# VH-VL binders against o27280: the designs that were tried, part 80

Target 1, 266 residues: o27280
Amino acid sequence: MDSMNVPEVLEIKRIVEESESVKTFIFSWDFRREVRPGQFVMVWDFRDEKPMSVSLIDPVRSEIGISIRRVGEFTDRVHGLSEGDLLGIRGPYGRGFELMGRDILLVGGGIGMAPLAALADEATARGMRVDALVAARTADELLFLDRLEAAGVNISTCTDDGSCGFKGFAHERLLTLEENHDMAAVCGPEPMMFQVMRILDERDVPAQLSLERYMKCAVGICGQCCLDDTGFRVCAEGPVFWSQELSRVREFGRYRRDPAGRRVPW

## First folded at step 23 (VH-VL)

Design ig16
Fold by OpenDDE, fold request of step 24:
Structure ig16 (fold): chain C 266 residues (1-266), chain A 118 residues (1-118), chain B 108 residues (1-108)
Amino acid sequence: as target 1 above (266 residues)
Amino acid sequence: EVQLLEPGGGLVQPGGSLRLSCEASGFTFSKYWMSWVRQAPGKGLEWVSWISTGGRSTFYADSVRGRFTISRDSSKNTLFLQMSSLRAEDTAVYYCAKWYVGRAFDIWGQGTLVTVSS
Amino acid sequence: SYVLTQPPSVSVAPGQTARITCGGNKIGSESVHWYQQKPGQAPVLVVYYDSQRPSGLPERFSGSNSGNTATLTISRVEAGDEADYYCQVYDESSDHYVFGGGTKLTVL
């Protein structure tokens, strides 16, 4: 446990450009340290540290991938790195996705597809039927389509501008799909997840959703990622939650807390 | 009050059949996976079967596969276990159990005794 | 098949702390749940997700999970805690729920 909390300095083995704003950084990984889809790692660029979802788990090649979207100063620095450069990685942390049944629906938006891509690989490897609804603002922002297709995933796309697939939001596309699944996994913008969860609940489809909150320690100590009312720590009790858990979380889909602890609307 | 009631246990001869029922109340039955768990006299808990919400997927322990069938009727809030080709080793108290987060069971029936004996 | 191993019995004096272990290969990477069963009664969930307590359960009940061992800890044991305790996981490789063999807790 102690070794898990010390960042391991790893060399960037490869960089995959997923889109203009998203890169996947691949590292050699010792799989004696188990990692599951839905878990996150803390990425340290020797100046700052941020939680990032694991998007690739390849035990054959002994590699993991971390997909990072360029959204601020930290990610700008990371995106400036090259193969052979170093990053600190500690983890994995949090609760990952739990798989049950024979078929699963994945609903992802933007960078939210990162953990779902890893989940898709695992589910497919288990022989599950995997359907994926991949959402983005525009066609060029759709992530992991080739990878998912190669894995045998049945893909449905939707874009805000209609440049690819269904024109509209993920929950709108979902309404047009009548087929049910044993379970679902959802990750993306929280307003999207909120709407998707509602629909899945109405359809009696058990669902897991991955939340994003400000995290500092990643080990359930600092409380920065605590959810109101329930006291759930996203880093410890999450980031993956069952819909039944989130139904008790008032702030879900409505607001989040910033590093100062202030409510910030979505 | 949330509860599961299991009527229908009883005495059956080896090779016989019996259908167990579990009636749910106090929660939306259709939204939860359901399981059967049994306990032989003086023994531990043994999972028997679980069924998805829509009944599309069913799974069975190796010990009962091919002999037991799990099903559900959402209109009646009822879970079923059709048992056939019963054996002495199937003698047990049978519990229905409601799925909970993390793949736990938060609600259990009172159990119904099934005795397989000549 | 995935196997969970529990000691058959644990004895503790009133007021002391009882620890019931559940062994499994890499169980620390699994979500472990615990059930209490008193004689003639149905099992009751007492700990889920390794360390979470259902509503209504006293703080005396706690859980941990690391490596190859999950542990149910009952502090300040009372006579009413005498029961059988079962650990449980879900085996994704087979889609089977798996229970431990159970541990009889005797309060001396």
Scores: ipSAE 0.940, ipTM 0.964, lowest interface PAE 0.4, mean pLDDT 96
Fold by OpenDDE, fold request of step 24:
Structure ig16 (fold): chain C 266 residues (1-266), chain A 118 residues (1-118), chain B 108 residues (1-108)
Amino acid sequence: as target 1 above (266 residues)
Amino acid sequence: EVQLLEPGGGLVQPGGSLRLSCEASGFTFSKYWMSWVRQAPGKGLEWVSWISTGGRSTFYADSVRGRFTISRDSSKNTLFLQMSSLRAEDTAVYYCAKWYVGRAFDIWGQGTLVTVSS
Amino acid sequence: SYVLTQPPSVSVAPGQTARITCGGNKIGSESVHWYQQKPGQAPVLVVYYDSQRPSGLPERFSGSNSGNTATLTISRVEAGDEADYYCQVYDESSDHYVFGGGTKLTVL
């Protein structure tokens, strides 16, 4: 077994409360092990293991951050942890975002902003112009705004209830923005990503999208995260896909497989 | 049929200028980044330049920066390479190439020979 | 600038397995693509994203990438596989595409 597949027990260095339901857990990281925005790690609380995107990559402080939304039993347990507590981390896994050009549009919804925040940092550090469309149901669920602003990102917000920014969904806000970019990166609810991808395609903007699927092994062996028709493994060929790849995936934006392999609608 | 056609090559004197064209068919040209790649006789592949879909961003190899200009016309499905101040070392077969996922090139033209010689 | 290093030549007998390496600093963290070029022809993509095969390519072609070395593997080599092979990456620091020097595969 590759040493990469053995969880490293790490101490939670800091916890940042991003919102009522989202916390970022900070860990010391040895950057001899490279990590890219868009890649994920497997987080182990010694009972269960879940894939989580890396939301912070700080080589200067030798730290990474993992943002976790409280959505179930596993995340409930993790959210109950304190600084100094331990978690098992293995990875990173998967394909991260690829940057090209001089300007990039980020479109994120909810916790989907986690990997995009990391990407924003990298893009900005490279001298790229970064525009970000940050979407959430309500104002209090908008993530990483201060961090993005501090990085020099041009932010547009939209909320379902209109409590902040544009009232409506991300794809609706995107339709009101006429400026094109060299490329785009998208992450959030799959129905959102589906609509956003269509708009970007119509505008001739190459786009990458990060998918979420049930993962077990994270190394492309078990097949639990396979996408229908294509056989793409989200953990190996993803989670970041180019729109051209996703255009071949019929289930995209429509349904996913649950742990039992059954189709479940979004 | 997906293809890239590259007319415009030929013989030119050192210091001269030449404009290459690449006409795309069989795919939606406007949706893809495009590149020029050249190959000197008996040598390997060398990337020359790439351009974004809208032409907003262009990038060049150090060896051609300031001398070559990449451009595109979506209405004509055509990629261009304006070459100036040509040198003997610019002698090569020039390929246009279509961007593919992962930043690969899945479609190549057959290439056009540019010979710079006195 | 990012540099990719390939052996200038590899020789194999028919039916054997050819392995062509592409070296680069931390290349395992990059997406590597491979092209086949026969004399007088344009390059043809044979492996992309380290290990994916384009439609129409035989299963004999495979790729891997880890550490500082990417490898193109051609199993059950045929006479028709004789060609030059190039690895390629994209250097984000300079926004340049980078090719290896190429490897001539000879089928004995």
Scores: ipSAE 0.939, ipTM 0.963, lowest interface PAE 0.4, mean pLDDT 96
Fold by ESMFold2, last read:
Structure ig16 (fold): chain C 266 residues (1-266), chain A 118 residues (1-118), chain B 108 residues (1-108)
Amino acid sequence: as target 1 above (266 residues)
Amino acid sequence: EVQLLEPGGGLVQPGGSLRLSCEASGFTFSKYWMSWVRQAPGKGLEWVSWISTGGRSTFYADSVRGRFTISRDSSKNTLFLQMSSLRAEDTAVYYCAKWYVGRAFDIWGQGTLVTVSS
Amino acid sequence: SYVLTQPPSVSVAPGQTARITCGGNKIGSESVHWYQQKPGQAPVLVVYYDSQRPSGLPERFSGSNSGNTATLTISRVEAGDEADYYCQVYDESSDHYVFGGGTKLTVL
């Protein structure tokens, strides 16, 4: 555990361009440090450090993949890197997804499909039937479709502009899909996750949701990732929570916090 | 006031049948996976069976598969265990238990004794 | 089938710390839950997710899990803590719950 608290400097082995704004960075990885879908790593570019979800877990090839959306200065710098360049990685951290039953529904929005792609691989390897609802603003931003199809996942899509699949939001598409699953896993923009969670709760489908919050230490010491109401540390007790854990958290779906801790509307 | 209430069990002969029930109150029964867990006299806990929220999927310990059937009726907030082809080794206190986050059990019934003997 | 191993018994003096172990292959990668059972009573959840306490449980009950061993720790043991203690995981490969064999804690 102490070795996971210090970044290991790793060479970028491969870069996969998933979309105009999303790249997957692939590294060699020693799987004595086990990684589970839904856990995160801290990525250090020698100037700043940000939490990123693992999207590929491949013990056979001894590789992990980390999918990063370009959204600001840090991610712009990382997207400018090439194969052979170096990044610091520490982790993994946090609670991953847990599986039960014979089938699972995945609902992912944008980059939120990254940890769900890793979960789909694990679920199919366990013999579960996997249905995935993949959402984005536009068709070119739908992630991991070929990978999910190759894994045998049953895919439904939606786009805000209707350029691929259902025109509308993920929760609107969900209302028109099969209502019965043993469980669900959800990751994406928090407003989307809130609406999806409400529908799944009305259908009595137990769900796990992956939250994003500001992180500094990633091991639960600094308190920067705490949720209102519960004192849960997203980096330690999460980032994956069961919906039952979130139903008492008043900030979920209502606001987010910037790096300075200020409340910011979604 | 959250509770699981079980009827009083019984004595049954080998090869016989018995149906256990467990009535839930104080929580929304339909939202939770449910299990049966048993404990033979002087022995440890043994998981028996669990059922998904909609009853779509059922799972059984190897020792009871093909002989026991778990079911639920959400209109009556009741979990059932139909036991058939009973054997002496099925003698135990049977508990119903409610799923909790992390795949734990937070609410247990008080248990009911099933005795299988001639 | 996944197997959890517990010592059959542990003895501790009042006011001291009891540690009850649960062994399993790579159990540190599992979520471990602990139950207290007093004679003639149903089990009561005392620790879940390795180290979290249900609402209303005293902080004297704590847990840890790493490598091949999970541990339930009871600080400042009281006579009322005398009970059987079980660890439990969920085995995703079989979709079965698994309990350890139980540990009798004696307070003397």
Scores: ipSAE 0.846, ipTM 0.928, lowest interface PAE 0.8, mean pLDDT 89

Design ig2
Fold by ESMFold2, look of step 23:
Structure ig2 (fold): chain C 266 residues (1-266), chain A 118 residues (1-118), chain B 108 residues (1-108)
Amino acid sequence: as target 1 above (266 residues)
Amino acid sequence: EVQLLEPGGGLVQPGGSLRLSCEASGFTFSKYWMSWVRQAPGKGLEWVSWISTGGRSTFYADSVRGRFTISRDSSKNTLFLQMSSLRAEDTAVYYCAKWYIGRAFDIWGQGTLVTVSS
Amino acid sequence: SYVLTQPPSVSVAPGQTARITCGGNKIGSESVHWYQQKPGQAPVLVVYYDSKRPSGLPERFSGSNSGNTATLTISRVEAGDEADYYCQVYDESSDHYVFGGGTKLTVL
């Protein structure tokens, strides 16, 4: 096992409260270990280890940021930490987003904006035009808006309750937006991604989607992150997939798997 | 059957022009980025140009920029390469190629020979 | 711009293993694809995303990519494997596709 497969214990350099439920934890990072948007790391709190997407990649300041939503016991413990406290980090792992062309559409729901914020920084730094549709249930849950605007991203928002921007679902807002993009990147709740993928396919916009699946080993050995019909392992062959790879997968958008591999409805 | 069909190329003198076409069948042409790739006699593969699905974005190798124009017509399932100001070093077999996941090419035409000589 | 370097030729006996290298600066961070081209024919994709095979290709074709070198491996080489082999990446900095110079595999 090399250093990528063994947690490195790092101090929390800075904590940014992105919302009531989401914090970004920033660490010093040696970029001889390259990181790409859409890749993930394993975060270890000395009791348990969970995959988290990288939301900030800053080689100039030698920093990475990991955005974590408070959803259970592990994330509750991590949210209780302060600057100077320690976490273990393994990685990065997985297939990141691939960029092509002169412009890109980002569609993010909730915490799904985390890897897309990192991608937006890379795309704008490369001179691409970036449009982002940022979706959440409420205005208070819209993530990274100031950061995206500072990067020069053209932002559209939607909220389920109408408290900010378009009232409704991301795919409904998408129908009212500019149709012509060279490519798209999508991350968020799987039902949202399914609806968004359908619209992008109709518009002939090639899309990459980042999937959330249960992952344990991070290197593809255990098979617990497999998709139906293809045998794709999200931690090794994803988490980012082209929409063509997903169009043959019966499971996508229909159900998920629990840690034992049992099908459960969305 | 998935195919890319290129007509025969041509003989043209230096400074001349030629338009290549590539007709697609067996897949939904409008959903894929498309490329031209060439191979000079006895040499390796050299990427020439690619075009986005909507045709809005085009990219060219430095050796052909300003002289070649890639375009597409989804109603005819056809990719084009308009070549002008041709030089002897443009002599090659020209392939059209379909984008595949990972930024690869999975379907290639059989190629068409373009010869530039006096 | 980004450059891929391949040996001009590799010779191997039938039944043995051929290894064809593709060198590039930090190529391990790129997705590498491989093509087989027989004389007078169009290229055929044989490996993509470093190590994946298109459907219908023999399991004998495999690939790896780390550091500054990607490698195409052909196990139990047959006379029919004699061809030119090209590696390819996409250079995001220029939005250009890049091919290696090609390697002629000879089966003796």
Scores: ipSAE 0.809, ipTM 0.913, lowest interface PAE 0.9, mean pLDDT 89
Fold by ESMFold2, fold request of step 24:
Structure ig2 (fold): chain C 266 residues (1-266), chain A 118 residues (1-118), chain B 108 residues (1-108)
Amino acid sequence: as target 1 above (266 residues)
Amino acid sequence: EVQLLEPGGGLVQPGGSLRLSCEASGFTFSKYWMSWVRQAPGKGLEWVSWISTGGRSTFYADSVRGRFTISRDSSKNTLFLQMSSLRAEDTAVYYCAKWYIGRAFDIWGQGTLVTVSS
Amino acid sequence: SYVLTQPPSVSVAPGQTARITCGGNKIGSESVHWYQQKPGQAPVLVVYYDSKRPSGLPERFSGSNSGNTATLTISRVEAGDEADYYCQVYDESSDHYVFGGGTKLTVL
């Protein structure tokens, strides 16, 4: 069933409530369409279509999971669905994470832990040692802790309000953690990723970062996909980038765009 | 200018040892994974070994595991290959190579010939 | 262990298109890189991530990767393109790099 541009209509097999605001929707999946951690799919609710990261890749059970945070009208409608309801799925698209070496550090903020949870499963299955720094605003928003522990991941937590683990931001917690990893993977709010990337670069830890806003450009929304004045089109080649690819991008971590396309500080 | 320079090489007897070096310039050596790749006369490329940025993790092709040791010294911008228990089939040009995005190699040395012969 | 297969040789007339294949089980799911090696010289990266060109490489060099076959394509072949060409992947299962056996491109 290799269908590049036609959504496949799939039944929601199971729904896992990960937090008050995050649900994971699980579908049967034909793995002749291979999926890698860090790739995304387009989710179609028959009115609108949005890119979403894959959080569960289980070829043995023939299942994928897609974790969705309720943040607007589209995600509100999807959160209102039940098991047995239908969604359209296209994909996968984009570059996934690449694994090298004996150990990896994962740094995830909020829903950014979704693609990293899939990566953690793959890394542990390959025999890598996996450390994860899981960050959120509050304890109730920390995602995937039980799943990561069951996979054998060594977990550190931080919350902005100190309700669980280290009180503070992910990059502040990172300064207090072991410095020696073969590689890292980072996904979360762009200001967090920028600060984490700087620390990892100072430690000579090669890093890959997943940039969700550039995913939208990769699926035909080109108004936001060009990197500064270089003419390089990030949307065709992400969402996962090595930190070296991002070092030439002035906008990364410093600005976002409002609906009118104007640069505004984070 | 970005360069990898491999001085040395030479003729060595079977069972002998030799240490290769590769000096880097024009890039921040400590930030990149590094490899050795060899090519026997008239043959194709064969990956030999790679080493992590911190030097803690090392990996070897099956043909050399237990006989070769890769190492690096960031203060000297130098990659090393300590070869021991050399065999005739280790005769090759040995290249050092720098990791590039996608797990490719973008910068190669010009290679150094190692000949293992009685 | 993962194996990449290449034809030993390909011949092409000047000005025409050369296609050099690299076969592997489900290679379309891998990132494939290509190197050119001229006699007595080190390899030079000419394509990476299946289809991207390093800075300074001409548009004549392109690549594709699908199913069980990756292909390096050299359009408007010149005499200076005569070289050995190698494909390469990284095998995550072993943490080894893997090269194909190489293809000699002869320009007639």
Scores: ipSAE 0.816, ipTM 0.915, lowest interface PAE 0.9, mean pLDDT 88
Fold by ESMFold2, fold request of step 24:
Structure ig2 (fold): chain C 266 residues (1-266), chain A 118 residues (1-118), chain B 108 residues (1-108)
Amino acid sequence: as target 1 above (266 residues)
Amino acid sequence: EVQLLEPGGGLVQPGGSLRLSCEASGFTFSKYWMSWVRQAPGKGLEWVSWISTGGRSTFYADSVRGRFTISRDSSKNTLFLQMSSLRAEDTAVYYCAKWYIGRAFDIWGQGTLVTVSS
Amino acid sequence: SYVLTQPPSVSVAPGQTARITCGGNKIGSESVHWYQQKPGQAPVLVVYYDSKRPSGLPERFSGSNSGNTATLTISRVEAGDEADYYCQVYDESSDHYVFGGGTKLTVL
């Protein structure tokens, strides 16, 4: 992996405030290094390096966008940057989403909508019908609604507090929606993804799920991103998995890993 | 245990019709995309058609579009290929195949020969 | 539509390594799958996602994919490996599966 192993220092070209807690950072990108929705990059702020999903893939303007939620020390520092400031980017890494058929259901929770927004753009550009269920805790945290609508995506929303759309969890809203799609793509909090996966499996809708976990080396050598029962490495064998691959993984939906690799309950 | 069986096949005149079936066992048929793949005598594999799990969407190779219809019946665990306006170039062994991770095929039937003789 | 090109034939002696190529424009950006077909039999999946082996396949079957060429490698070739081999991708732009023309592996 030539370009994947060497960070390129890039200027922040544009910053989009997606919500109070989420910003999209846009960079110029040479698309001879191909990027697929669902792949990730390592973002380096010259002190620390973290994996982030690509949310915008725009070969026409030669741009990529990376959406980052402020959740801790690293992301606080990155959110403090301005246009013209520098970040290091390695990648892309991992397996992206695969498309088949005439229609697709997207189910995104919070920042998990970021890779699905990129997938929605690709799916609509290929002529697929795209339905999206966009979930968040509150209305102010629903991401990418205007962008999805402009792309022709049919949007359903839910919020935990009921401030917009259906009041409740994504899987509860899903039970009230059209049952049949050619395929689905899911990204969000792992407990949400587990419940959504169960419903989609019962409906015989093939699904791909994106697992965004703590990763250290990004190329599969360090073992920090392993799933418990199978030895799957999220950075090398994922982050996107078909639901069939995950059905035999005991860890999925039950616990997460802290930065030291220790299991903690959800 | 896991099996795809294609009963049928046979000799058909040009312009004729034939319906192939493929019976699945040992796996949950309704959960998988399914395909027909054919192989003319002495030739390579040629994908013919695939169908979505619910049967909502169907796709065809250019060589058969408008003449062949793929369908499925999940209550009978059966995939079908309705062939019409048959031509000599449709002479082949026809396989049914099950979707696998990565958009591959992991389970294949034994194949059935369709001969379209002039 | 997308085209995959394979050599018609490859010959190797027992115990040697066979390499079967599958050419395609930017095939390194596709997931490539490989099938073995013995005379009178249905194809059998031997490599998927470029380099993964189905359960029960020996590790001497391996694959790689970069640039414009994917390669199936069979190390320590045995007489039982004599077969036709096909590469395959899925073309998202057409929603068609695409097979290469096949390569006959002859074990001398």
Scores: ipSAE 0.812, ipTM 0.914, lowest interface PAE 0.9, mean pLDDT 88

